VH-VL binders against Lactate racemization regulatory protein (larR). Designs and how they scored, part 8

Target 1, 221 residues: Lactate racemization regulatory protein (larR), of Lactiplantibacillus plantarum (f9uss8)
Amino acid sequence: MVLTDIEYLLSYLEAHHVPTIKKKRHTYLTYHGLAEHYTYVLKDGIIKNSIILQDGREYNLSYIAKPDVISLLRDEVSRSTDQPFNVRIESEYATFYQVNRVAFWKYVNSTPELQNYVKNYYRKKLSENILRLQRMVMNGKKGAICAFIYSLVDLFGRKVNEGILIDFVVTNDDIAGFCGISSRSSVNRMLKELRTDGVITVKNHKFIIQDVSYLLDQIAN
Short names: E, the ipSAE of ESMFold2; O, the ipSAE of OpenDDE; V2, 0.75 times the mean of E and O plus 0.25 times the DockQ between their complexes.

## First folded at step 3 (VH-VL)

Design f2 (from e7 with light chain G31D K55N; framework fv_ebronucimab; at its last look DockQ between E and O 0.07; V2 from the best seeds 0.00; counts 0 for: pae E 13.9 > 2, placed apart)
Fold by ESMFold2, look of step 3:
Structure f2 (fold): chain C 221 residues (1-221), chain A 122 residues (1-122), chain B 111 residues (1-111)
Amino acid sequence: as target 1 above (221 residues)
Amino acid sequence: EVQLVESGGGLVQPGRSLRLSCAASGFTFDDYAMNWVRQAPGKGLEWVSGISWNSGSISYADSVQGRFTISRDNGKNSLYLQMNSLRAEDTALYFCAKDSYYEYGSGYFDYWGQGTMVTVSS
Amino acid sequence: QSELTQPRSVSGSPGQSVTISCTGTSSDVGDYNYVHWYQQHPGKAPKLLISDVSNRPSGVPDRFSGSKSGNTASLTISGLQAEDEADYYCSSYTSSSTYYVFGTGTDVTVL
């Protein structure tokens, strides 16, 4: 069977005996603005990328919920080595391959399959960043929340009798941070509106999406 | 100019305690991990302990585990080593070393102090 | 006793090249580029000489170079000078734990 590019990367790291580290829920792997000499590859678990705003709130950028490289913004010769984001563990545990940044790029530069992974990685991240910018610029608060909830389908979505279950607990603070909304009360009000309109329901602290087309209609195109 | 100045060494009897200090200047102290490295007279270098930028990760060599405690005060740009139950084999020159990285480990020590001598003898 | 093995001493005449080996295992030398080199003159603190196998920090003369082959890292001093007489230590990360390890040290003598 043909390996996907991420499957190839993981097998490559295992064959080279790259060490792993394990981190507990709500601890940080990396911190925005600190120099980083390692490239981390998520092996197992769920993490959240963020930055801390001047007022102390976290501005949330994305989840990574499947194996992937945490960041490739720096290469082996980059003048700046500082980490672009905070990385916090959101699952009970997460496990990461830990490889020296320069060594990682040596592997990539000598291995065409890893070069293909890197090209696809950059295309994927550029697409994700375009969608993130659209969420923040082109939608009102309600539209931003709808876009965010819709984005969770690919990460955590599972079909159930009542609709699409988002099989992960996302707090109102997290939603505020992803949507750039300054108050929890605004998030609560808009979620109540979506429940009243039959778009979502909440069971056991998890969202069930009942009207996906409504979410899509609120997102600017 | 990066500067690391150790203090607190001296002559002590076995079983007693000493507290080493390292005053740092010339860099943003709380961006980096810090380490203690020792060198017995006429011997090689031995890593003793390391502490991450925010004290969130701490590690010790097996030879000092349970007897030594590393700490830092980022407000005072200072690194400390509390050394309890001292033994003759702890006799060494103790260096404060700046890590190139905010976590200790496979990083390198780009700046070193001149060391403070600890002699444990009865 | 996961130690990095270095020769006890190495000698060379002025202008000659000398090479210091640092041998470990695949888990501390072979698989990773976390090998670093330090120079220590008598009565002085160690100084970083080479980082990450082959990177030369600013202010280190270009006659110092580092390389790695298999489980052995090497420091080469080309054009040996009297001031190069010192002790040299390699270091690496011990992959079985989160701890740092130094090599046994090499005394370089300029004949």
Scores: ipSAE 0.000, ipTM 0.483, lowest interface PAE 13.9, mean pLDDT 84
Fold by OpenDDE, look of step 3:
Structure f2 (fold): chain C 221 residues (1-221), chain A 122 residues (1-122), chain B 111 residues (1-111)
Amino acid sequence: as target 1 above (221 residues)
Amino acid sequence: EVQLVESGGGLVQPGRSLRLSCAASGFTFDDYAMNWVRQAPGKGLEWVSGISWNSGSISYADSVQGRFTISRDNGKNSLYLQMNSLRAEDTALYFCAKDSYYEYGSGYFDYWGQGTMVTVSS
Amino acid sequence: QSELTQPRSVSGSPGQSVTISCTGTSSDVGDYNYVHWYQQHPGKAPKLLISDVSNRPSGVPDRFSGSKSGNTASLTISGLQAEDEADYYCSSYTSSSTYYVFGTGTDVTVL
């Protein structure tokens, strides 16, 4: 089997016995900006990336539920801003490789597969954020929420009799953070509307999408 | 063969300064983080300071924070420790320790010097 | 200035097995695989004995082994030999502002 770029990295890290750290749910990886000594690679678990705005608000960037170099985005953001970058563990546990930052980049610079990975990483993240912004601007708050919920399908979606179960607990606060909605009550209201309209239901604090078409209609093409 | 040779130790009075040096050879110096670890007479090991390969990251133990300055010259394959405001409790054998390739801050030092003795006494 | 807790001394007869424990004071110690062991003979510099809980560097006899359970790491010396008489230190990454912490050290005596 041909390894993907990330699999290649993981295999390398494992072969070289790079130490790992294991973090519990709702704990954070702390970054120190450009002074950070480590590059972190998610080995296992689910994390949420976010930035803290100057006004203290938290803006959620993405869930990551597969192996990834999570600190790349931080490094990029840190070059342009002094805003804190948070990585919160969402699963019961998450395991990370903690790699010397310089060693990591030396390896990247000498490995075409990793160069390609890094390039694609930034491209992908940029594209995702652009799309999110477009949806928020074009579809309003409700559209943004719909888009967000729909985006969870690829990450956590599972087909069930009633529709598509998002097999992951997402709080209203998280939704607000992902959608840039400052009013939590607004999020609650809109979610209630979606439930009332039979678009989604909630079971065990998890969303079940009953009308995917509705969500898609609320998302700008 | 990897070699680390410390120098600069000696007897000093409290409040004085001393600069330690470590000459490294036998490996690509600028590929690795470097550390200082000290051992007081008859006592255990204590990490003092670490510096990344390019000096981009530096860390100190609380006990020396604000008084000691770690630096390196990759062109000279040398590690330094500027020790200011020395105290009696700084009396120790100071080791230069090479960090592992992947784990700056992860704590295993694969090579150590023989150490240089620093004695702070009135 | 926190230290990992080690027994002050451990002793055994030649051929016996001895174990040195290293217990962290932080709740995070068990979450890291950054535990390492060093051997130090009198008047000598420390030598890396075990890295990353259980990895044995080249040149280290296989009678040395490391493990970890919870917040306690262990170094086991099987087939104790006279040359094993030394001080042994564990170390670990810490979640505090101090990146490295050492154990209190264990004096191993061969009877």
Scores: ipSAE 0.000, ipTM 0.523, lowest interface PAE 12.4, mean pLDDT 88
ESMFold2 (binder alone), look of step 3: mean pLDDT 92; pTM 0.936

Design f3 (from e7 with heavy chain S100E, light chain D52E K55N; framework fv_ebronucimab; at its last look DockQ between E and O 0.02; V2 from the best seeds 0.00; counts 0 for: pae O 10.8 > 2, placed apart)
Fold by OpenDDE, look of step 3:
Structure f3 (fold): chain C 221 residues (1-221), chain A 122 residues (1-122), chain B 111 residues (1-111)
Amino acid sequence: as target 1 above (221 residues)
Amino acid sequence: EVQLVESGGGLVQPGRSLRLSCAASGFTFDDYAMNWVRQAPGKGLEWVSGISWNSGSISYADSVQGRFTISRDNGKNSLYLQMNSLRAEDTALYFCAKDEYYEYGSGYFDYWGQGTMVTVSS
Amino acid sequence: QSELTQPRSVSGSPGQSVTISCTGTSSDVGGYNYVHWYQQHPGKAPKLLISEVSNRPSGVPDRFSGSKSGNTASLTISGLQAEDEADYYCSSYTSSSTYYVFGTGTDVTVL
C-alpha cells in the first residue's frame, strides 16, 4: 500500500506517539505570530481558518475537512502581518496533533515524503488563494458569494433530488467573512436574490444548489 | 415608517384556539423573515416562531411545537399565528417582530409591534 | 426553553458606567457573532439596541456599546442617564433546534 503524503505524515505522527488534543465545536485554536511553539495537524474533524485584522475584523480563509497541517499557512501569514490566526472547530469535535515546531521541521527536513507534502501544500494553498482573490475582485460581491457557495460543493456537497445539498451550516457572518463583505444586510439581500431566482434554496439552514450553472456563470475563470 | 400592528388577542379558556394577526407596512414585507415573540406578564422575552420571507422555512419553539402554526400572506403584508390547544402558560403579550434572513442567523429584530395580549384562563 | 444568563439587576448613578453580561454556550453566544441587545421600557415594546455583538443602529446613543469574549457577551452603558432605566435582554442565534434564544433579562436602575 502506497500512502499519500498526508497519510504518511499521519502515520509518522502516530508512530512517534505525538500528543493529540480534542476540541469541541466552536472552540478556537488561536495563534499569535511566530512565537507559537507548536505545529498543529488536523487529525479529524472540520475547522475554519481565519485571520483577525488589526481593526478587529475577521477574515475567513478556508474550511478544512480532511487531515492537514493547519499551521503552515499561519506561519507564512504571521511573517507578514503578526496578526492572530484563528482556527474554529466546526464539527462536533476536532482532533489535532500537537507537534513541537522544531521537531516538526526536523521531521520535514529528514523525510523526503514530508518535504514533498510541504511543497505541495504551499503550491496548493497559493493556487487556491489566487483563484479566490480573482473571484473576489473580478466578480463583485454577488459573484464572490456565488464562488464561495460553489466552493462548498467539493467539501460538503451531496446530490439530492432538488440539486446539490451543502451538508454544512454556514452563517451569514461566515459568508461575510469569506467574501470580505461588511455592508449591512448585503449578504442577506444577495442570498435572497439567489433564492428568488431559483439558484439556491435553504432547508434546515443548509443550502441546496438548484442551478450550478448560474453560480459558475458568476465566477470568472 | 415601519409599522407592525398585532391583533387577535383576547381571553380564552384552556384548550381553545386563537388566531393572531400582524399587519406590516413601511417596508418590503417579503424581503424579510418574520417572527413571533411573547412575554408573559412580569417575565422575559421568549421566541415563539419564525417564518422565512417565502414561507420556505418555518421554526417553532419547543414549548409551542405541534400546537402553533405560523404563516404569512405576502400579498396582504400579514403575518399570522394560529394557536391551538392553548394553555395557561401561553398567557403573554405576543409581539410581531421583523427579522433579517434568519435561516443563517442574522437573527435580530429591528422592528417590533406593540403586541397583542393573549390570556388563557379557566 | 434554554435561556442566556443575565444578572437580574444592575444599578448605577447618573454618569457612571454599568455592564450587563450575557452568558451562553458555544452553541450560541460563543459560537457566533450574532448576539443582540434589546432595551425595553415599562409598557413598551422592545427596541433593538445593539446588533451582532457591537453594531449600534442609527438613533442609538454612542454610550451604548457591546462586546463579546468567549461565551459571554457584554453590554456597557457609559454615562448612565435616567432614561436608561429599563429592562435589557440579550439574544443570540443558536445552532440548537431553537434558532433564537433570549437572555433572562436585566433590570437596570439609575440611582
Scores: ipSAE 0.019, ipTM 0.573, lowest interface PAE 7.0, mean pLDDT 88
Fold by ESMFold2, look of step 3:
Structure f3 (fold): chain C 221 residues (1-221), chain A 122 residues (1-122), chain B 111 residues (1-111)
Amino acid sequence: as target 1 above (221 residues)
Amino acid sequence: EVQLVESGGGLVQPGRSLRLSCAASGFTFDDYAMNWVRQAPGKGLEWVSGISWNSGSISYADSVQGRFTISRDNGKNSLYLQMNSLRAEDTALYFCAKDEYYEYGSGYFDYWGQGTMVTVSS
Amino acid sequence: QSELTQPRSVSGSPGQSVTISCTGTSSDVGGYNYVHWYQQHPGKAPKLLISEVSNRPSGVPDRFSGSKSGNTASLTISGLQAEDEADYYCSSYTSSSTYYVFGTGTDVTVL
């Protein structure tokens, strides 16, 4: 029996009868104050991470569409514990293991396979965040949209006769939030340009990528 | 000047068919989704059906599913509603509505026609 | 098929403020900022009044404003005038198979 590190984590949580919670579409998992006592692990479903700044801005960080730990914030990051951390359910339902944060680290500290998961988690998340930063800082707005759409291929992409279907409904507000664009009108204009150029089309409310090379050409090196 | 002109309404018996048309002008028709909205006499607005810019997305209200068919001809700047198996409950003023977005649902209706009256009665 | 809940009628004297509520669920009003308001005078087609919760299109008087909290959107008319007597409808995107839903409508009467 050879398990990936996430498969091991899920098996471990099941074997220890860690309780689960279930949340409906467009409700929030994390809430101010309560999230500081628990570590959540996505069992199934799709969620979207965002943060809220003091001035009320919401910035979209990522989708989590496969089992993974939602966040591993340290106790020593007390300055950020008072701010809301938004985890919104994007699927019809999502299910999470809910484990006390102290208990979670007891499990990790006693189990070499879980220690390996945590090490790989941090390395993977750091790499993902560096790529996200590149998208937002090193591209113009059109390049950021192209990079974002391309990034959806690994999460939701499926080959079809018309091209690559992004098998998930992504709204213009979501695109604006991932790309740092202030208005739907700006997103609409750039999406119209991509449609006119034959780069994307829409079927059943979902994007189909018709010219992947165009997207890649727009992404800054 | 954006203009939407509905036609094809009239008096029909239950069980019969009727085809509505909407002629659009003053904007690039195939950049936008289009919708049909109806209003029974003395009642509120009911969304009936929507169609994306390229006809790649189509949906219907549950009350008309399987009986009505929306279509568009981007070459003629025209939207259509084929209404089969008409019922008394389909009696309403039918509006053609332009979406501000290429996909129906997430946008708003920035321009409306004046409507065409459909009456289903014996 | 769900509808967004609005009060049947609201009334006020000229110069007063009135507020119209539009209540849905987390699948529509609570989940998206695709909430819009339309004004309909008797015998006329509806007219867009407020888009995307709070955006006021050009030509709409600044006495009209919109907001949202939780599953409820609100339209406020802050200096009621005689021409504001009309029916008002909210609408929202929904993640259901219909993708679009209207509110039940509110008849505004200027006393």
Scores: ipSAE 0.101, ipTM 0.680, lowest interface PAE 7.5, mean pLDDT 85
ESMFold2 (binder alone), look of step 3: mean pLDDT 91; pTM 0.932
ESMFold2, look of step 5: ipSAE 0.042; ipTM 0.652
ESMFold2 (binder alone), look of step 5: mean pLDDT 91; pTM 0.930
OpenDDE, look of step 5: ipSAE 0.000; ipTM 0.522

Design g1 (framework fv_adalimumab_6cr1; at its last look DockQ between E and O 0.02; V2 from the best seeds 0.00; counts 0 for: pae E 15.3 > 2, placed apart)
Fold by OpenDDE, look of step 3:
Structure g1 (fold): chain C 221 residues (1-221), chain A 121 residues (1-121), chain B 107 residues (1-107)
Amino acid sequence: as target 1 above (221 residues)
Amino acid sequence: EVQLVESGGGLVQPGRSLRLSCAASGFTFDDYAMHWVRQAPGKGLEWVSAISWNSGSIYYADSVEGRFTISRDNAKNSLYLQMNSLRAEDTAVYYCAKDEGYSYGWYFDLWGQGTLVTVSS
Amino acid sequence: DIQMTQSPSSLSASVGDRVTITCRASQGISNYLAWYQQKPGKAPKLLIYAASTLQSGVPSRFSGSGSGTDFTLTISSLQPEDVATYYCQKYNSAPYTFGQGTKVEIK
């Protein structure tokens, strides 16, 4: 079996008995940029990445539901800002490898597979953020929400009789944070509209997408 | 000793209700998601329901959704399954199961002895 | 929903034989698969998780392999105490569905 780049990393971390930390749902792992001594690798679980803006607002970056180096993006962002990078645990538990930052990069720089991983990581994140920016700018708040909901399909989507179940609880506050919407009432209103129009339903605090085409139309790119 | 002990099973008529309980001991109960898994006589295992450590996430199998309600009392180290509108096909040994607690998703590293629920007219 | 199908439904083999049980998911579930052993009249016991990781205390003659949709449980040398029904279970997401089981007997 040929290991993927991330699998290669994980196998290495396991083989070297790198320490792990376990966190409960809705607890936080805070990363303080360049001052942080560790690079964190998600071993198992689901997390939400976010940054705290200068004014104290939280901006949500992404969900991560697969093993990944969760702090790579922050390492880049920290070069331009001192704001903290937050990781909220979303699954029952999440387990992280806690790797010495210097050691991590030394390993990356000496391992072609990991160099490729990092390269693709940045490529992927850049692409995602470009699309996110485009959708937010071009489609307004409602379009941004639609785009966000649609983006959850790949991560958490499951086909059901009624449509596509997003098998993951997302709060309105989280949505606001992902879409850069400061007004909770605005998010509520727009979600209500989507519900009223039969685009989505909510069951057990989870979204069911009933009209994927509508969401795609609102994304318009 | 780490263990789960189910109770509340018995014979009931179709359409009736029954409440199962599971008492946990020997581990930190509120650290783990808990599950119900059932097994009809002579049949395979069927996952029924799951509840996260703080009840923030709840899942049901399609076969029981709308009829069964899973809940927990962490102060009492107890898991519950309220079963309403029982059907003959609900006849099974019901197991309480503990989530392993480390991995994404839920699999079960501890099981109770099970309690038999028989639904018959 | 993702269907979990085991093969065979039952098998009989001799002591010392290599036994292989397969589990197929109708869709990809990565390595989020567990194997359980259930002896007659007993509760299930976890054998393997993450498709190939042996649970603590489980004999080394048990092994698991696979990823994506096709998985295999192997008993390298069947022992009398291995008489049981074996189940695979997906845990990538709800529902946490079991296979229908494979009954293993000794000839």
Scores: ipSAE 0.006, ipTM 0.525, lowest interface PAE 10.3, mean pLDDT 89
Fold by ESMFold2, look of step 3:
Structure g1 (fold): chain C 221 residues (1-221), chain A 121 residues (1-121), chain B 107 residues (1-107)
Amino acid sequence: as target 1 above (221 residues)
Amino acid sequence: EVQLVESGGGLVQPGRSLRLSCAASGFTFDDYAMHWVRQAPGKGLEWVSAISWNSGSIYYADSVEGRFTISRDNAKNSLYLQMNSLRAEDTAVYYCAKDEGYSYGWYFDLWGQGTLVTVSS
Amino acid sequence: DIQMTQSPSSLSASVGDRVTITCRASQGISNYLAWYQQKPGKAPKLLIYAASTLQSGVPSRFSGSGSGTDFTLTISSLQPEDVATYYCQKYNSAPYTFGQGTKVEIK
């Protein structure tokens, strides 16, 4: 059996007996700008990356819902570094490998497969950031909401008779934070338009996408 | 037509290893996360392990972590459980179960009929 | 970890009786609860998900209710083919723990 890059990383961490920690829903693993001596790798659960702006708004960057390294965006040489994001747990619990930053980079520097993981990680994050930028800059508010909803399919989507269920509750406040929209009421209005047009429905507080082509057509591409 | 079929069960001595397989047919296997669930004779159901559609996330129950390894081969529509360092308390019928999501964390809408593993001297 | 406790552990009832099985979570799990039926010698079968949503093909005499910590499976009129053990399962997060089961028999 051929392991993917992330499978290799997880197997490597297990083989080296890297300890795990567990965090509860709506607690923070890390805070933007505070020093941290650990690298965290998500084992299970769902987290949200964000930055809190000076005016108090929370600008949401992404969910991580699959095993992945939380962040590698800071200096590789220093014993500790400032964290680039707030990381909040969105599932009831999330489990993370907690590895000393120096030890993590020693593992990477001595292991060609992990070096390839890191190179692919940066390429992946660059591509994701370009798409995020496109969503926020090249779309109107409705286009940004459509792009965000579409992005949830890989994270939380499953096929049901009525369409694609996004099997995770995402609030209007969360959507506002992901889309750079200043008010919950503006988000609600645009979601109502999508519901009226037959693009989405809401069942048990979760979205069902009925017309994915419409979402894609609203996204500047 | 839609089914999951487990195999590889049998009688094995404590401390030894055994590998279970689960063959899927009649549905698109790589659209779904998969699980193993076991049931000791006369006892209730115990969740054992989960694996996402692309093997990108994996989780184990505390009782088996470090001893069991879940894997899948989407090209062969197959799920596997490698069981090492077997103990008498691992004696159970082992079921393969289909999750409704790409990543695990929903519920199990399709089950196999199970394969019996007996760990005894 | 969240514990799942079912009651009763077993029950015996007559055909046509209303049967109620409860499941309690040690912490809140919202509506992320499923019910399964396991007939003697068979694999489990999904009955209900999201606490109250009936799976396709399940008879309408089955229903589920509850949210948070307290959940109920109801069989409005027990039939002979309903002889089985019933399990609840949380799925709000790993581990995906089952209750200990409730065995239902006909008198």
Scores: ipSAE 0.000, ipTM 0.457, lowest interface PAE 15.3, mean pLDDT 85
ESMFold2 (binder alone), look of step 3: mean pLDDT 93; pTM 0.946

